VHH binders against MAM domain-containing protein 2 (MAMDC2). Designs and how they scored, part 19

Target 1, 162 residues: MAM domain-containing protein 2 (MAMDC2), of Homo sapiens (Human) (q7z304r168to329)
Amino acid sequence: IECDFEENHLCGFVNRWNPNVNWFVGGGSIRNVHSILPQDHTFKSELGHYMYVDSVYVKHFQEVAQLISPLTTAPMAGCLSFYYQIQQGNDNVFSLYTRDVAGLYEEIWKADRPGNAAWNLAEVEFSAPYPMEVIFEVAFNGPKGGYVALDDISFSPVHCQN
Key: E = the ipSAE of ESMFold2; O = the ipSAE of OpenDDE; V2 = 0.75 times the mean of E and O plus 0.25 times the DockQ between their complexes.

## First folded at step 21 (VHH; framework vhh_5c3l_4)

Design P2 (from N5 with T98K R100Y Y110H; at its last look DockQ between E and O 0.01; V2 from the best seeds 0.00; counts 0 for: pae O 8.7 > 2, grease 27.1 > 24.2, placed apart)
Fold by OpenDDE, look of step 21:
Structure P2 (fold): chain B 162 residues (1-162), chain A 121 residues (1-121)
Amino acid sequence: as target 1 above (162 residues)
Amino acid sequence: QVQLQESGGGLVQPGGSLRLSCAASGFTFSNYAMSWVRQAPGKGLEVVSAISTSGGYTYYADSVKGRFTISRDNAKNTLYLQMNSLKPEDTAVYYCAKLYTYGYDWGFDHRGPGTQVTVSS
């Protein structure tokens, strides 16, 4: 689950594509012609990478973009942390879900901060006693909701301190 | 603005063929590696094939090797995917994707709306 998105395998994370909005790799040589995207959190430079979704591609109400982790392979419990950036918060909802092999879909985190175009730290209590996926989901209500960016996912086998 | 538009999808029987096209605009097409990616029902993104700027290097997923051929016409700003010997498991939405300019990795910054390919008897 840990990932800084600096390697081309993206730690096995995959985008579930829809016709309009999808997670893309940002940074490096990639430039979004429609939005001013951030520098990555890992290196704080234009050379680093992160994942992002841009609302400029939204065509319909409540379109959803999902970035899905590989299944966990060992029991784990602790604090899942990641950095995220929401450019504008009014027309998007950024959430983290777990989904097990039985299809149980559970929200374990939801961004509650307004967009500030800065990297924010999220710390989420996470438990995976059996194989499951984590899903970073952004739901858009319009094409002017800005971007959502994700970087530097980490896990600690201790409870979150917040 | 960058625009990619796929075409050529449709319904075919197993063993049939399709040729997908991708019309590109809004960027210097010849300066970018391009890719075909697909998403089957209930599955995640899969990179089907990729091609370098000049066409000198190509990549194919194991599942399509020997059956699919990627090509490009830089003069026409067009990417192609010839799909032969199609199988039901090839059923998916196929997307044209713009890759990083420096080498091949999983970096995509733009893609088209996709074209549906359905292989069924």
Scores: ipSAE 0.013, ipTM 0.237, lowest interface PAE 8.7, mean pLDDT 87
Fold by ESMFold2, look of step 21:
Structure P2 (fold): chain B 162 residues (1-162), chain A 121 residues (1-121)
Amino acid sequence: as target 1 above (162 residues)
Amino acid sequence: QVQLQESGGGLVQPGGSLRLSCAASGFTFSNYAMSWVRQAPGKGLEVVSAISTSGGYTYYADSVKGRFTISRDNAKNTLYLQMNSLKPEDTAVYYCAKLYTYGYDWGFDHRGPGTQVTVSS
């Protein structure tokens, strides 16, 4: 479930398909109307890579984009960490869920405020006693919800400090 | 614990007005889109209106456009529905709902006990 999104590698993460909003590889892309995209966290440059989702193509009230991890293969517990950036976070909701094999969702983290610094660190206590997916989700309330960027997902068996 | 409490329902004549309120607690109200949902006798749930976190975007069902106005006061953790030009078909239990369930589709994760609105002569 670790990924730095470099070398066209998504580390097994997949989009839940949505016609209007999906996570994309970013790195100074010029396809978006919003030209204010972050530099990647790992390389601190416009040429580095990260994943992002942008509200500019949202067509319906509250559309969601989900980036879904591979299913965990062994019991694990510790700290899931990642770097993120939110633009105009007042009208989007960025959350993490777990989904078990029975399809049950549980929210394990939610962004509290817009983090308009270049990148913010999140550290989330994570427990997977049986196989489950981690889901990075952004819900937009319309096309002016800004963007969310995600980079440098990692896991440590040591508990978080929060 | 998420709590939603509606108020302001009642009996009103056709053409009249009512203002519904929903007091919210147990969560950061300004982080969530909110909705009014109604259930008429013998019918399923209908989404009446929804409002974004900042109030910058609103949705109205076709049956209420131009007559109903959704609003929110994030400082008071309160959601409102101003209902004007009421018709007998607006008779229903009205629920305040916190949007954003599990992210697959638009939906609710919590709602209040509801308030009855009856429009009749």
Scores: ipSAE 0.012, ipTM 0.347, lowest interface PAE 8.6, mean pLDDT 76
ESMFold2 (binder alone), look of step 21: mean pLDDT 86; pTM 0.869

Design P3 (from N5 with T98K R100F Y104H; at its last look DockQ between E and O 0.01; V2 from the best seeds 0.00; counts 0 for: pae E 14.1 > 2, grease 25.3 > 24.2, placed apart)
Fold by OpenDDE, look of step 21:
Structure P3 (fold): chain B 162 residues (1-162), chain A 121 residues (1-121)
Amino acid sequence: as target 1 above (162 residues)
Amino acid sequence: QVQLQESGGGLVQPGGSLRLSCAASGFTFSNYAMSWVRQAPGKGLEVVSAISTSGGYTYYADSVKGRFTISRDNAKNTLYLQMNSLKPEDTAVYYCAKLFTYGHDWGFDYRGPGTQVTVSS
């Protein structure tokens, strides 16, 4: 479940494709024509990579982009941390869900608003006693909400301190 | 505690107009998309209109497009619904609803007690 998005397989994370809004790999040689994207959090470099979704492609009121982790393979409980950046937080909802094999969704985290166009640390209590996946979801309520970026997912088998 | 309170409903003749208001408190109003939903007799809950946090994006059900206008004043923590050219089929209890998520389905975590709108000759 940990990932810095620096390898081609993206640690097994997959974007759920839809016609309008999708998670893409940012950084490196990839340039966004519509938004000034940040440097990655891992290396603080233009060559580093992260995941992002841009609201510029929103066409409908209910547009959702999902980045889905692989299923967990062993019981785990602790603190799930990741860095995220919301350019304009008022026109999107950035949430973290778990989904088990039975299809049960649970929201375990939601970003505070507004965004500040800086890397923010999220620390989330996470428990997966049986196989489940984590879903980073951005729901858009407008095409002018800017981008949401995600980087450096990590897990510690200790409770979050904050 | 989250509170939503609708007002402005009433009895009106076909072709008439009403303006609904919703007073919000107990949460950061400007951080949440808001919605008007209605329930007509014998029917399910229907999303009538929704509005983004800044008001820059709106949704309208096909049945009310061109007749209803949703707006918000974040400084006043108030949601509005201007209803023009009202029809008998618009008769319903109208609720102000705080959107929970867009993710999977239309989700509302809170709504007001509702205000009755009756369109009849």
Scores: ipSAE 0.014, ipTM 0.308, lowest interface PAE 7.3, mean pLDDT 88
Fold by ESMFold2, look of step 21:
Structure P3 (fold): chain B 162 residues (1-162), chain A 121 residues (1-121)
Amino acid sequence: as target 1 above (162 residues)
Amino acid sequence: QVQLQESGGGLVQPGGSLRLSCAASGFTFSNYAMSWVRQAPGKGLEVVSAISTSGGYTYYADSVKGRFTISRDNAKNTLYLQMNSLKPEDTAVYYCAKLFTYGHDWGFDYRGPGTQVTVSS
């Protein structure tokens, strides 16, 4: 469940393909001149890597991008943490779901209020007594929804401290 | 680990043609769906086309449908994009992407350095 997205790999995370909006690797040598993307949290520079999704190519109302973890392989309970940025003044919804092997979704976190152009820490109580996926989801309502960036996903077997 | 190397870009006039190639290594190429994505000046990344493992199923963005043809040669571990009737709007850096499916979903894994396509008189 842990990923800092360095070296352009996803640590087993899988993007749900959508023709218009998908999570991509940002930072490093990748250039995205239309959307001004944040500095990477891991290295706190534009040369580091993170995942991002941008609304620029949204063509339909409520276009959804999903980044999906591998199925958990052992029972686990504790705190999922990650850093995120949401472009100020955006029109998007950033949420975290679990999905069991039957395909049933459950929302376990939703961004309440985006930080002001800074990386924000989210800490989410997480319990997986049976195999499940963790899903980072962004829903956009059009091309003016800005971007969402995600970095430094980790899990700790102790309760969240927030 | 995963290596993707794009080539075949260049300067071409409107109405012209180019053929992009992507050499793949570090994974069993024939087991994965593949995609071309592009980044136009001042834009984010968009999916241009995708192709199934065998090449039997393809997807094209509306902006390129009928003009671009994705193909693959699994014996050579190579993905192709034939680009015909090029327009100035096709100007972008084009990237090759390995797609994974998980259950009923698709994902992206890795991008190479890309190849520049410029369509201008």
Scores: ipSAE 0.000, ipTM 0.199, lowest interface PAE 14.1, mean pLDDT 73
ESMFold2 (binder alone), look of step 21: mean pLDDT 85; pTM 0.854

Design P4 (from N5 with A50S T98R R100Y Y104S; at its last look DockQ between E and O 0.03; V2 from the best seeds 0.00; counts 0 for: pae E 15.9 > 2, grease 24.4 > 24.2, placed apart)
Fold by OpenDDE, look of step 21:
Structure P4 (fold): chain B 162 residues (1-162), chain A 121 residues (1-121)
Amino acid sequence: as target 1 above (162 residues)
Amino acid sequence: QVQLQESGGGLVQPGGSLRLSCAASGFTFSNYAMSWVRQAPGKGLEVVSSISTSGGYTYYADSVKGRFTISRDNAKNTLYLQMNSLKPEDTAVYYCARLYTYGSDWGFDYRGPGTQVTVSS
């Protein structure tokens, strides 16, 4: 489940296709001098990579973009951490869900910081006693909500400190 | 009405410094990312630097990295560009521009009349 998004396989994370809003890989060698998309958190470089969703493509109210992890393969419990950036937060909700094979869908985290265009650390108590996937979800209420970026997912088998 | 007005330009010798200011009015300044763009004689418009609404993120063109610093004071509705170690290649008209950016989509919808910066010995 850990991922810095620097490998082509993206650690098995997949974007659930949406007609309008999707998670994309940000960064890399292709750069636009007019873009103010962030530098990745891993290397603090334009060459590094992260995942992002852009609300500008939203066409309908409450559209949702989902980035889905592979299923966990062993029991695990501890602190799931990741870095995220919300450019503008007034028209989006950024949440983390778990979903098991039975379809149980549970929110375990929701961003509570305003959009500040800076990388923020999230630390989430995470327990997966049986196979489940983690879903990074952004719900949009408008097309002017900016981007949400995600990078450097990590897990520690100890409780979160915060 | 949206208004942007640059100031602080002038003639300076190579290695010198200038500080540009941009006074904004007619809109909620803190809700918009801002940019400095420049146009040198015979060249196209170049984005020099950009800054997010809160200032938490900044962009610099490779040509000015380490020499220029963009900042903003939302309480004063003012954008700044500190330009150090100026080079003749920095000679251009510098514009303050309101940048609408939502991820990968962006643009400039307003800019000031510009201020001339001339770097020459």
Scores: ipSAE 0.005, ipTM 0.226, lowest interface PAE 11.2, mean pLDDT 88
Fold by ESMFold2, look of step 21:
Structure P4 (fold): chain B 162 residues (1-162), chain A 121 residues (1-121)
Amino acid sequence: as target 1 above (162 residues)
Amino acid sequence: QVQLQESGGGLVQPGGSLRLSCAASGFTFSNYAMSWVRQAPGKGLEVVSSISTSGGYTYYADSVKGRFTISRDNAKNTLYLQMNSLKPEDTAVYYCARLYTYGSDWGFDYRGPGTQVTVSS
């Protein structure tokens, strides 16, 4: 569940494949092809890595990209935190869901619209009493939806402070 | 261990055709979306085409749309790229890439060693 996207791995996270929109690794020594993401403006350092999804390939209303965690293996509850960055917020929706093995699919967080390209901290109360996946989802309403970037996913067994 | 092996590259004249193949082993091929990516001299990696697990959906870069066709045969664990009407600007090393976690490079987690495609007179 926890990932800083460094050391050349995604910590078990996978895309749900979509022909038009998917999450990709950005930053560091990996170059982003056909992307408008400003590499110099979004990194903690030029060697840092993050995940991103860009609307440039969107062909239909509500094209959805999902980045899906491994199933949890033991009961857990606490605070899930991550850093995110959104450009052009009215043209995309960035949300966090849980899904259990029976298919119960619940929204547990949605980005409010920050005003610029700064990295923002999200802290989300998270409970997994049964095995479940955490899903980072971006929906675009057209190819001018900008981008969403995601980094530094972590979990603490202590309730969120905010 | 995951292995991807491209073949079918070579030297071809402008307007010609080539068919690339990628043999996959060490994983359940039908569970993964696949891409062809290329690296032209002096440029970074470009995603040329992608295909869903079943082959039901495909993506093509604008630069190859209408000329290239991606396909897969899940029974043979093989990914294909049919390249028609080749241009000198298609000259590149072409890589078969898996869209998955662990060991990503240039926006993918595994790729083969690549096959050289050269389009010139």
Scores: ipSAE 0.000, ipTM 0.126, lowest interface PAE 15.9, mean pLDDT 73
ESMFold2 (binder alone), look of step 21: mean pLDDT 86; pTM 0.870

Design P5 (from N5 with R100W Y104S Y110H; at its last look DockQ between E and O 0.01; V2 from the best seeds 0.00; counts 0 for: pae E 8.4 > 2, placed apart)
Fold by OpenDDE, look of step 21:
Structure P5 (fold): chain B 162 residues (1-162), chain A 121 residues (1-121)
Amino acid sequence: as target 1 above (162 residues)
Amino acid sequence: QVQLQESGGGLVQPGGSLRLSCAASGFTFSNYAMSWVRQAPGKGLEVVSAISTSGGYTYYADSVKGRFTISRDNAKNTLYLQMNSLKPEDTAVYYCATLWTYGSDWGFDHRGPGTQVTVSS
């Protein structure tokens, strides 16, 4: 579940295909023609990679982009951390969900800070006693909501420190 | 380890047809959207066509619409590109890739070594 998105396998993360809005890999030699995207958090350079979704591709209200982790393979509990950046927060909602094999879908985190052009650290209590996937979800209500970026997912088997 | 291997390229005359195949291994093929990208001499990479995990959605570059058809067989872990009415400007190395690029947006992706397609009279 940990991932800095610097390798080509992307730690097994997959984007749920959407005709309009999708998670993409940013950074490296990649450029977005519509938005000024951030530098990655890992290397603080243009050569590093991260995941992003851009609201510029939104065509309908309440469109959702989902980045889905592989299923966990062992019981785990602790603090799931990741860095995120929300350029503009007015027309998007950024959340983290878990989903088990039975289809139970649960929100375990939602961004509650105003959008800014800085990387923010999220720390989320995470428990997966049986196989689960985590889903990074961005919901859009307009094409002018800016981008959401995600980088450097990590897990610690201790409780989050507030 | 993600592995992709293209085949089916070759030399054809304008107006001819080719069918490319891509054999995938080392990952759950059915969980990934797939694409064909190409690189012509002196040009950058271009997404030619893309297909969703189930095949329910497809994308085509404007330059190939009506001529190319992308398809997939998840049971065989294989991606296909039927290319009809080929033009000299279709000459390029064609790559099979997992879709982390779309349209004008590009991302780091998995690609095979590519297969050469040459359209010439």
Scores: ipSAE 0.018, ipTM 0.350, lowest interface PAE 5.5, mean pLDDT 87
Fold by ESMFold2, look of step 21:
Structure P5 (fold): chain B 162 residues (1-162), chain A 121 residues (1-121)
Amino acid sequence: as target 1 above (162 residues)
Amino acid sequence: QVQLQESGGGLVQPGGSLRLSCAASGFTFSNYAMSWVRQAPGKGLEVVSAISTSGGYTYYADSVKGRFTISRDNAKNTLYLQMNSLKPEDTAVYYCATLWTYGSDWGFDHRGPGTQVTVSS
């Protein structure tokens, strides 16, 4: 469940397909003329990579992008951390869920609605006593939802410090 | 500090009309999809209508389609609901709310205190 999104691989994470809104790789080169791309957190440069989702093509209500981890393979408990950036003043919800093999979703974190233009660190107490997926989800209800960027997903077997 | 304030409710005869307004402050109104939600006596919350950030897409519950019209004025930070051909079944407290999605279902993050609409002879 750790990933810095470099070398164009997603560390086993997959997009849930949606015709209008999906997570994409950003950084490494200038790719999206619609948006001013953030600087990668890992390398703090334009050459680094991250994942992002942009609302510019959203046409309907309830457009959801999900980036889904592989199932955990062993019990684990500790602190899941990641860096994120939310375009200020946007109409989006950025949340983290777990999903077990029975299909039960549990919200374990949600971003503060008044976004910040800088990279923010999230630290989330995480427990997977059984196989489960971690899901990074962004929801939009229109094309003015801005973007959300995600980088440097990491797990530590010790409790979150804050 | 998100603030939503509904107005325009009241008592009206069946077949009459009302226009609800919702004044928004404390956030960038044009960046949020909005909704009208109602609660009839003894019932749960029902999404009556929703409107996208730009106003380009609208949703109406089947029970109000053709009678109610949602609109927004982003320059004035105001959401509207024009309610025509009112029926006794439309009697409820009407709330202005910010709309967000959660998986496949809608959710309501912030709402105002509501305005009472009563349709009776």
Scores: ipSAE 0.012, ipTM 0.263, lowest interface PAE 8.4, mean pLDDT 76
ESMFold2 (binder alone), look of step 21: mean pLDDT 84; pTM 0.843

Design P6 (from N5 with Y110H; at its last look DockQ between E and O 0.01; V2 from the best seeds 0.00; counts 0 for: pae O 11.8 > 2, placed apart)
Fold by ESMFold2, look of step 21:
Structure P6 (fold): chain B 162 residues (1-162), chain A 121 residues (1-121)
Amino acid sequence: as target 1 above (162 residues)
Amino acid sequence: QVQLQESGGGLVQPGGSLRLSCAASGFTFSNYAMSWVRQAPGKGLEVVSAISTSGGYTYYADSVKGRFTISRDNAKNTLYLQMNSLKPEDTAVYYCATLRTYGYDWGFDHRGPGTQVTVSS
């Protein structure tokens, strides 16, 4: 479930397809057709890569983009960490879920409304006693919902530092 | 401990107005898109209106467009519904709810106990 998204490597993560909003690779040599995006977290440059989702093509009140991990293959418990950035002053909801093979969702984290546009570290207690997917989800309510960027997903088998 | 508490319901004549309020506590209200849902006697739940986290976007069911106005005050953790030009068909229990996202349908994670609105002559 670890990924720094470099060299067009998605580490097995896939979108749940949505006609209007999906996660894309940002940074590096990728042209942005509509949005101005920040430097990546990993390399802190325009040359590095990250994942992002943008609201510019939203058509309906609720449009949801999901980036979905491979199923876990062994029991695990510890701290799931990642860096994220949210465009300020825009309506969106950024959440982290687990989903088991029966389709049962559990919210394990939700972003606050941060006052800065820098990369923020999230540390989330994570437990997968059975096969589960980890899902990074952004919900938008209109085309001015801004963007969310995600980089440097990591897991440690010890409790989060807080 | 998530709590949602509606108020402002009552009996009104057709053409009248009511303003519903919903007090939220026990969670970060500004992180949730919110909705008003209603249940008429013997019927299922119907989404009346929804509002984004900051209030920048709203949704209204066709049956209430132009008559109802949803709003929120994040500093007071309160959701509102102004209902004008009420019709007997608007008679229902009205619920304040947080909007669920992961099912792509209009699901609701938390819902208050509701407030009765009755529109009759």
Scores: ipSAE 0.361, ipTM 0.713, lowest interface PAE 2.9, mean pLDDT 82
Fold by OpenDDE, look of step 21:
Structure P6 (fold): chain B 162 residues (1-162), chain A 121 residues (1-121)
Amino acid sequence: as target 1 above (162 residues)
Amino acid sequence: QVQLQESGGGLVQPGGSLRLSCAASGFTFSNYAMSWVRQAPGKGLEVVSAISTSGGYTYYADSVKGRFTISRDNAKNTLYLQMNSLKPEDTAVYYCATLRTYGYDWGFDHRGPGTQVTVSS
């Protein structure tokens, strides 16, 4: 489940296809013509990579972009951390869900900080006693919500400090 | 476990046609965008065509536009590639693959063993 998105396998993360809004790989030689995207968090350079979704592609109300992890393969309990950046927070909701094999969704985190175009650290208490997916979801209510970026997912088998 | 298995490859003359199929199992096929990628001798992997989960959106490499058609049957967990007007430069191993990203940096987490397509007179 840990991932810095620097390898092309993307740690097995999968974007659920949406006709309009999708998670893309940012950084490297990729340049977004519509938005000024950030440098990656891993290397703090233009050559590093991260995942992002851009609201400029929103065409409908309540469009959702999902980045889905592989199923966990062993029981896990601890602190899931990741870095995220929200350019503008007015027209988007950034959340983290778990989904088990029965299809049960559970929201375990939601961004509550206003967008500041800086990398923020999220620490989420995470428990997966049986196989489940982690889903990074961005819901858009308009085309001017800016971008949401995600990088450097990590897991520690101890409880979060905060 | 996730499985993808291509079929339908073979030897054809230039101008001929082939229809590739990909049987998927071990995952919710309808949740994944799918793609056909190929690797020709001495070349890297090339995304030939891609299709959205519902089939409402398709992508084609410039080299195959107008000649190839991608489609899917979610009820049968099957992906297809109709290849018409085949050219010698289409000779390659063709793989069925799940698509993670689109457009800028294409990636896939699963692909089949591939099927050989040879176009030669």
Scores: ipSAE 0.005, ipTM 0.250, lowest interface PAE 11.8, mean pLDDT 87
ESMFold2 (binder alone), look of step 21: mean pLDDT 84; pTM 0.853

